# Designs tried in a protein design chat: VH-VL binders against Probable complex I intermediate-associated protein 30. Part 17

Target 1, 227 residues: Probable complex I intermediate-associated protein 30, of Arabidopsis thaliana (Mouse-ear cress) (q9lqi7)
Amino acid sequence: MSRFRSLLQASVNATKKALTWNVEEWVPPAEKHIFKFHSKEDLKKWHLYSDSEYGGLSSASLEIPDKGDGSDCTGVFSGNLSVDLSEGSKWNISRSGFCGMRSKKFDGFIDLDGYDAIALRIRGDGRCYISTIYTENWVNSPGQSEDNSWQAFVFAPKDSWYTAKIPLARYLPTWRGNVIDVEMEMNPGRVLGMSLSVNAEGGAVGAKSGAGDFRVEIDWIKALRLP
Short names: E, the ipSAE of ESMFold2; O, the ipSAE of OpenDDE; V2, 0.75 times the mean of E and O plus 0.25 times the DockQ between their complexes.

## First folded at step 7 (VH-VL; framework fv_ifinatamab)

Design d3 (from c4 with heavy chain E31S S105G G106S; at its last look DockQ between E and O 0.07; V2 from the best seeds 0.00; counts 0 for: pae E 8.3 > 2, placed apart)
Fold by OpenDDE, look of step 7:
Structure d3 (fold): chain C 227 residues (1-227), chain A 123 residues (1-123), chain B 106 residues (1-106)
Amino acid sequence: as target 1 above (227 residues)
Amino acid sequence: QVQLVQSGAEVKKPGSSVKVSCKASGYTFTSYYMHWVRQAPGQGLEWMGYINPYSGGTKYNEKFKGRVTITADESTSTAYMELSSLRSEDTAVYYCARDLYYDWGSYPAFDIWGQGTLVTVSS
Amino acid sequence: EIVLTQSPATLSLSPGERATLSCRASSSVSYMHWYQQKPGQAPRPLIYDASNRFTGIPARFSGSGSGTDFTLTISSLEPEDFAVYYCQQYSSYPLTFGQGTKVEIK
C-alpha cells in the first residue's frame, strides 16, 4: 500500500512542479507601440487612398514636415475632401469626399491580445476620423479566410495634441465601410493592419464636417492596457 | 485608365489545370477585391470566388469543391485563378472583376471587368 | 444560396418600347445589381444597389425594388439596348446571378 502512495505523491508532486510552471502570466506591457510617424521610413509603411480612384476629386498626402525648430517631427495626414466628381468621369461612384491611409500588410500579425484600447497621439483640425482595424477573424468563421474590418470614430481636436484612446470594444464590425449588425467579436490576436480615414459626411456631433481641407498630425499609434 | 487585362485563351485536357491571370492597372490593387466569374457557352454567370489582395483572404464558391485557387501578386498587380481537375463542363469564359468598395459608404458591385478568358476543356 | 429568378426569359420588343425586367430573390437581398451583356463581351454594370445608375449609364435605365422583388426598366429601348440582362445579389455567399433576361428585337 505504501509504495503506490509514494508513486502517486511523486507523480502529483511532479505534476505540481510541472504545473508550478510559474505561469508568470506574461502580462503584456502596459503599452505596445504599433506605429510611429517620425521618419520617412515610418511613412513607407502606409498607403494613401482617396475617391480619386473612382472619379472623385479628393486628395491626400502623408508627410513629415521639416519644422526647422528642432522639434520632434510628426506625420501629417492632410488633403482636401471634395464632394464633386470629375466631369465626364466614367467612374461608378455615388459618394465622394473621402480619403484614407492604410498600413501595409504586416509580416504576420500584430497581437493585441491582452490590450484594451488603441491610442492615437494626434493633433487635428476638429474633424472626426475613422480608425479601422483589419483582422483575420477565423475564430468567428472557422474555415473562412475572410478579413474582418472594425471601425471606430476618432475625434481630433483642433490645434492641440490629444491622446485619443479607443477601447477595442468600441470598434464596430464593418463590411465595406458600413457597420453591420452581426454578433461577432474581434480577434485582436490577428490584426492584419490599420487605417485612418476621413470623409465629408462627418462622424460625430459637433465635429467639423463637409468638403474642404483636412489635416491631422500623428505622433504614434499604440495599444494600451487600461488600468 | 482603370482596366483589367486577362491572359489569353487556353485549351486544356481533362484532368489538367489551368491558371488564368488578370492584371490590374489604373488603381490601387490592394484596395479592391478581385472576383472571378465564369460563363459557360450560352449559359449565365457563375461566381467562383474572390481574393482580397491586401490580406490575401479568399472566399470560394463551395460548388467547386476546392478545385479553385485564387491568388494575387501585389508587386505585379495581378490576380490569378487556378482551376484543377478540369472537366468538359469547365469549358467557359472566365472573367475577373473588381469589387467596388472603400472604407466608407461602399457598394459591393462589380464595376470593372476583364475582357474574359476562354478555357476549352477537350479530350 | 440565394436563387435569383429573372422574368421573362426573353423579352421581344421594338425600339422605342418600354422594357420591364423582373428579378425575384428566394430570400431578402440587401444589395442587388444589374448588368448588361452583349454577345462576345464582358458584362457591363448598369445599376447598383437596386436603383443607382453607374456613371455613364443612360437615364432611360432605372432600377427599383427591395427585399425580394427587383425591377429593371428601360423606358424607351434603343437599338444598342438589345442584350442579356443579369441581376446579381451581394447579400450572402455564394454570390449569385439571375439566369438572365434576353431583350431581343421584335
Scores: ipSAE 0.771, ipTM 0.875, lowest interface PAE 0.8, mean pLDDT 91
Fold by ESMFold2, look of step 7:
Structure d3 (fold): chain C 227 residues (1-227), chain A 123 residues (1-123), chain B 106 residues (1-106)
Amino acid sequence: as target 1 above (227 residues)
Amino acid sequence: QVQLVQSGAEVKKPGSSVKVSCKASGYTFTSYYMHWVRQAPGQGLEWMGYINPYSGGTKYNEKFKGRVTITADESTSTAYMELSSLRSEDTAVYYCARDLYYDWGSYPAFDIWGQGTLVTVSS
Amino acid sequence: EIVLTQSPATLSLSPGERATLSCRASSSVSYMHWYQQKPGQAPRPLIYDASNRFTGIPARFSGSGSGTDFTLTISSLEPEDFAVYYCQQYSSYPLTFGQGTKVEIK
């Protein structure tokens, strides 16, 4: 089973557990802005990456188009996914068919204590994207200590603006792009950065997948306290 | 294209400190861990620790903890390893090594090494 | 910590011969790698995750093994293959290397 499919199933199971055993104690403001995608300055907070760092052929872009598409203006994360490798060798250690955008290192951290979810306002292409949160935790990951990433799927419906709300409990611990099957909760008080990525292997049945173009427009990313 | 260039050889007295630099080029510095490995003359390789340049997080081999400090400067794409309270046993070639793209598409392995920096500790 | 023991310490062979290098771990290893090192040079990555060649490594190099026992094989030695070979585990900290096997010209 593909990484996307495995992530989806594991995320559902982890969310069920979190909902049955957690008690909300704090009442923070309902929303907290994390990122905007309204100007070139906003977009400079992001680094693009792709399998090209491993000899792959995928490409990515993040830009503000000249004319808006239903909001003031929005960042467009777009590009082409290729499963081909420039080396053409089966002895390449790179995984191919992925692109992403990762926020530049914060000065310190973002504190999301008291928030339940990440919300992204997006207009997509029908693909599933991966939302990643990086934290400074004391959680032991296989092969790395104190460095943690958490991932969850984000479905980006085609052609319509949509607010994806992803419970923090749905984010699963990962290492090198693979889900770690351990009982862990992220520490939302120590968020170092975030990323949004896309993989040619695709997501759940019904979502667009495979090599080819991808495009998602992003208005903002916020943290929410869910009712 | 992708390379790690280290500072030049040094001769040090026992009890002093040394700080070796490792300048990265040709890739996104904050996307890869940087490790330090040393090799005493005629001996094998010994891992000293790493830094995650994105988070600033470090991990040290307990053998060296308390004497080794690893830092990174994103603005110059340079990692540093400082070893204090030098002893004659610290005479070695010190290497920096890039750990493949740590959150995507690679296994944890050292794919790019610096040329090495000889540190000689003698009185 | 995981101790890696390589054998033999020295392997004296002629060009064209097959070299077989062993690496034994004190406990199970998830990620075992192999490096080549020539005098005055940095280690050169050869094999990652027991059996996969790094980009640009010739097919005469192959790796095998799992758990605690790992093998590097050079099917037909070339003059440039006479060097020291190290295994390295990336399964738990501290990361450790074997003591090396020197492959030298007979």
Scores: ipSAE 0.343, ipTM 0.704, lowest interface PAE 4.2, mean pLDDT 82
ESMFold2 (binder alone), look of step 7: mean pLDDT 92; pTM 0.946
ESMFold2, look of step 9: ipSAE 0.014; ipTM 0.410
ESMFold2 (binder alone), look of step 9: mean pLDDT 92; pTM 0.948
OpenDDE, look of step 9: ipSAE 0.710; ipTM 0.858

Design d4 (from c4 with heavy chain E31S Y101T D103E W104F S105Y; at its last look DockQ between E and O 0.36; V2 from the best seeds 0.00; counts 0 for: pae E 3.5 > 2, grease 19 > 18.9)
Fold by OpenDDE, look of step 7:
Structure d4 (fold): chain C 227 residues (1-227), chain A 123 residues (1-123), chain B 106 residues (1-106)
Amino acid sequence: as target 1 above (227 residues)
Amino acid sequence: QVQLVQSGAEVKKPGSSVKVSCKASGYTFTSYYMHWVRQAPGQGLEWMGYINPYSGGTKYNEKFKGRVTITADESTSTAYMELSSLRSEDTAVYYCARDLTYEFYGYPAFDIWGQGTLVTVSS
Amino acid sequence: EIVLTQSPATLSLSPGERATLSCRASSSVSYMHWYQQKPGQAPRPLIYDASNRFTGIPARFSGSGSGTDFTLTISSLEPEDFAVYYCQQYSSYPLTFGQGTKVEIK
């Protein structure tokens, strides 16, 4: 009876020792860099879009201005929002006044699992911008390769650098640009891409809205683990 | 001008596969979902599925039981619909159609249609 | 699946007459659209979101309705309006079309 107990204990101890794999809980770094806006190469990772594709008159640019002072160059997302439509437009849009920049599809996924927020280092114009995260939420829709989009407002204060921190939990599920009332959770482990957009309708009380020029400088976008 | 141009008519045998192409021009291909809709002779319209050309995400009508594969090639701005295990009942005109929704604006309606591709399945 | 039932199946009218087409959904629909199709042609978008005309669609076309009941109206039929009309819902998957209403010349 004694030898069998000792072998079982040895196997349990060996399995306990093997299961004491130091799950060094791979605690992800406190921050994960997602995008930088410091070079022309960084900008190539983004595509611009506007209502001009549908007969609108809004325009956008993404550039790194040469400051000439040796200061760190940052990306500038700027343009003009127009709520007007081109005369004789064959397009069927009833709404205009939006621009955006969207990242190229990642080769694979950005894994934001273990992070709590998206952070943007920005210097804005007092407008509210929209941050969008695109994910493959196969967890919520097994067998469906549908992409999900998640949106949150980002206020960009005028004339000062600001680190906007958007908790992932604040991102709302959207379908075709509209917030949808669904009980769905983001799968942060499968981020396909991101976008930053602006529209004339605005997004936050007190923020600048309406047609006209927009401008936001972007230093970087990171994922953060919040304390 | 925004347009969708589809590949030519196909004649196929039962059990074979067909791949129809839809080339988009005049707009940013990756910004709009592309749908496929078919119409049997003298019948109504039947939705088959769509692709998001940006992500490659797809949604299919389960009626086709996995026989449909929709793909997109960004480099050529072309969407494809492949239908396998063809049957006589698959004889139809197949349409690609653009979804008039962008990220924040628009309506989920089909605003631009291809000219259609006749696929005939005959023994 | 949301089933769309269009009525009547066939509408025989003369030019200048008013056409009223019905589309009934088996459940509430958030987005209803209307398409026109002529023989040998692809469908043409007419109305989006129940009541909005696509660009280039004549004012004689109008849409109305909500929930489960939708209507397409042609105030005064023109010769080019004789076609098949389809309603389509984009509220749930699978996307579905009505069986169509044929507007034919009397």
Scores: ipSAE 0.552, ipTM 0.822, lowest interface PAE 1.4, mean pLDDT 89
Fold by ESMFold2, look of step 7:
Structure d4 (fold): chain C 227 residues (1-227), chain A 123 residues (1-123), chain B 106 residues (1-106)
Amino acid sequence: as target 1 above (227 residues)
Amino acid sequence: QVQLVQSGAEVKKPGSSVKVSCKASGYTFTSYYMHWVRQAPGQGLEWMGYINPYSGGTKYNEKFKGRVTITADESTSTAYMELSSLRSEDTAVYYCARDLTYEFYGYPAFDIWGQGTLVTVSS
Amino acid sequence: EIVLTQSPATLSLSPGERATLSCRASSSVSYMHWYQQKPGQAPRPLIYDASNRFTGIPARFSGSGSGTDFTLTISSLEPEDFAVYYCQQYSSYPLTFGQGTKVEIK
């Protein structure tokens, strides 16, 4: 198999050189808009959730602040994180203290093949948020079903606009809120949706954590092809 | 209050199809898988399949040989199960049941069930 | 597919007695659940992941076991506990149920 593969690779390399000048014509743009947060219509593309739907006491909203006619505003994801649960309400949920916003399903897929990173332009509260990408899976068993989620932390610096750039390779596979201890590859060509969420516990050392209010403004989410 | 309310009983002839509905309320419809389980008179429970209402993805028990189709309508928070080429052995009560999706912290289990829909297949 | 075998098929007991229901799987199960069903009703969730009670389930219900052997115990039967009990695995597709154990008044 080694000698056979070497011969195949040499043939592929020769073909690649012959087509080099044409390859640059077909490379996708340096960035691609995925979501904007500039109008009420933009915000209608998102489902809000919190642990309150599952026996918790956290609350969330996504809104554009009312600044009068003609005001230019960005989406604000905000709410309160509580680690408390309603009495007799904890069922199959293993932890509380979370809020999130999840994009509505696409008609088809977003194709991010040829892009290296997700960029989010945010103005936050000093907390770490969780960026989630949902993709079609490749494994058919419970825990590795049709859809996979891939998560990475996003630090949202307090009171300043910041563009977080998260390499796709940094996203880790998860199931039922837990990192899966198996090696899997994300299929960036078949993205089903995205989410941004926040937990009361966890996150990077040095970031704000714990129960209480959260607030992050979001301008846009893009895919990037890095130089 | 979280509820699953199913459509009413049906009487069908062999060879026809039936479509049972399951309307969800009191929770975010796309946050839970919807499963279908049937129970023939005097018998145990038999899993038929599920839908992920977020993606539209489905999985079926191969016992039904492609006769079952599960769909969902997010705008009405309603799941549907259609069983075609009905046989007398398909006489059963059909249940919908919800299950937490992969995106939330928890265990895979059916926590809420619909009231059941009796489908009778007879001439 | 994983076959779940429940025993006994029927358990005839009086109120106040202890009921012990067995569920044996044909291969190892990661997630085993228990449901109660009364005539004309949908299944009622009792126990998830072998040993955890669903919210609102009284302490007289307990579950135990791992691997292939699982047990549901009702420590002191009450009149409302006479029903059929099903085990269910969520370890591999297709998802399967045991055939049921009927707990009836002696």
Scores: ipSAE 0.383, ipTM 0.717, lowest interface PAE 3.5, mean pLDDT 83
ESMFold2 (binder alone), look of step 7: mean pLDDT 92; pTM 0.947

Design d5 (from c4 with heavy chain E31Q, light chain L95W; at its last look DockQ between E and O 0.39; V2 from the best seeds 0.00; counts 0 for: pae E 7.5 > 2)
Fold by ESMFold2, look of step 7:
Structure d5 (fold): chain C 227 residues (1-227), chain A 123 residues (1-123), chain B 106 residues (1-106)
Amino acid sequence: as target 1 above (227 residues)
Amino acid sequence: QVQLVQSGAEVKKPGSSVKVSCKASGYTFTQYYMHWVRQAPGQGLEWMGYINPYSGGTKYNEKFKGRVTITADESTSTAYMELSSLRSEDTAVYYCARDLYYDWSGYPAFDIWGQGTLVTVSS
Amino acid sequence: EIVLTQSPATLSLSPGERATLSCRASSSVSYMHWYQQKPGQAPRPLIYDASNRFTGIPARFSGSGSGTDFTLTISSLEPEDFAVYYCQQYSSYPWTFGQGTKVEIK
């Protein structure tokens, strides 16, 4: 081990000891707002992507419905999933049939230390979506940062508002497009961002799957401290 | 359209440093890793390292240990590679290359390359 | 580090002939890619993940193989196909390239 790594680990250990000593006086809130989907300004925090960047034909949108006779509405992530490729493309790729939204880069980290779950308030189309958390893997790679991604399915029930609660422990580590069959721990204090995506090949038996339209309305994303 | 444009050729003395720039256009800079690959005259290709412009995270080929530093500036969509303590063996064309990777549906591959920057190290 | 060995080093052929290029890895590779490079130019991506053509790559280029043995085939050489071809593994750090196979006109 380098002397630098030793000093960093000692600092982390001291911080952990201080936090455990003061737990009774310091309790994180039961919930923490991460993202809202209530205004155009909220939606500007997200970047849309799809297989169209690789010659596919899927399309995506993130909008708040127009005013009129309706109530205040929340952000709608919607579009069309296509497994077809653009004219002249000869890609034999597994990347067709997907759309996603990823939070834009910001300074710092989302600190989820002390929280146990992600909650999404959604009204969907009966499809499974994929929730992704991006973290800096602090403990397992001291002295050099590495990207880590953590993924979980999110079922979006058709036409009814639903609060999906996903324990952080259910997020599986992924690397280069694959679930890693190695036990790793998420670094919840160093969250870089999040994404929500959908693939034409659905995740769960009984959920809507395949090419075609998708639509999920999102009210908010929060972190929860479970009782 | 998507392209990577690198800074011009450099002539350097042994022991000095060089910093090569790579300006990206036509895509969201922070969504893709940027790699650096070099090619000595008459030789093959050698991977040097990468940066994730989203996080600032880097990884380097151990061959270069503490001599290479890769950085990125989102505001200008530009990646940089700095190689210090130059030796005559560092004479090469240096390329930046975009990684065609998305974490759940993609395959890692270098789909877009810069035009290359010749760095000549001579006395 | 995974060493990629390409053979032959040079392949001298005429237009219209079939070219077969080999790439052997020192250990199993999950992601093998192929690039074409002409003098004074950056590498051009041809094949990803052993057998998939990048956009705009003609059907005469095909790739195959798995594990440690991989092949690039050009079914009928065109004048623009005379170049150096590199294989590249993207499975284990550091990413490595083969030394190249030069396809030249007889």
Scores: ipSAE 0.017, ipTM 0.579, lowest interface PAE 7.5, mean pLDDT 81
Fold by OpenDDE, look of step 7:
Structure d5 (fold): chain C 227 residues (1-227), chain A 123 residues (1-123), chain B 106 residues (1-106)
Amino acid sequence: as target 1 above (227 residues)
Amino acid sequence: QVQLVQSGAEVKKPGSSVKVSCKASGYTFTQYYMHWVRQAPGQGLEWMGYINPYSGGTKYNEKFKGRVTITADESTSTAYMELSSLRSEDTAVYYCARDLYYDWSGYPAFDIWGQGTLVTVSS
Amino acid sequence: EIVLTQSPATLSLSPGERATLSCRASSSVSYMHWYQQKPGQAPRPLIYDASNRFTGIPARFSGSGSGTDFTLTISSLEPEDFAVYYCQQYSSYPWTFGQGTKVEIK
């Protein structure tokens, strides 16, 4: 009876020792840098788009202004939102006044697993912007990889640097820019890209809206683990 | 000018494959889904599938049982549709059509179409 | 699959007459589009989301409906309006088209 117990105990102890692999739960760093906007090379990671692609008159630029003062250069996303539709336009548009910047496709995925929020260091114009996260859909059948889009509003206060923190849970599933009523969860481990956009319709109550100039300075975008 | 230009007409034998191209110009290629729709002679329209040129993500009509492959080349702003194991019933005009994929588009309709590519499957 | 049934199959009318085209869905749809196709041409969009005209579409074209029943109306037919009209849904995959209504000159 004694030898069988010792072998079982040795096996349990060996399995306990093997299971006490201190899975040091690789706790991801508290912050993960995703994008910087400090150089022309950083800007090359982004594409601009506007309603001009389909007949609108809005325009956008992404630049790093040369601050002659030696201060840290930040990216400036700026332009003009127009809601005017050209009379006689052959374009099949019903809505105008929209601009955005989208990251180029990553080589692989941005893994946001273990993070709770997206943070943007921005200095804005008092408008509400839209942060979009694009993810791979994990529910799709093999060979039919649809992307999901998730959007959240981000207010950019005028004339002051602000770190906007957007919990991942606040991102809503969208289809063609509209929030959809679906029971879907974001797959943060499969982020394909991100975008920042602005439209003339506005967003948050009290934010600047309507046609006209827009401008937001961007320092960085990070993922954060919230305490 | 925004336009989609498709490759020329094809004549194929049963069991072979055809690959049709659709070159986009006048807009940012990666900002629009590219759909493929076919139309048999004297028949209606049939949706085949789409690709997101930005991600490479695809969705297919299951009716084609994996015979359809849609690809996109960002460098040339060209989408492709390959249909394998061709049958006489696959004789149709094949269209590419764009659909907006902006974070604020609100227009999930086919606003621009290619001119169509006739594929004839004949023994 | 959502089946779209258009009626009538053929509508024979004279210029100046009103055309009413129906599209019935086998299940409720949230989004419906209408396309026009002339012989030898690709379809062109007319109406999006049941009732909105695309830019450049004449005011004589109008769309209405919700749920399973949708209608395209041409208030006064012009000679260039004689074509085939298709409804299309994108509420569920696969996206589907109606079989079409041919509007022909009487």
Scores: ipSAE 0.647, ipTM 0.844, lowest interface PAE 1.1, mean pLDDT 89
ESMFold2 (binder alone), look of step 7: mean pLDDT 90; pTM 0.922

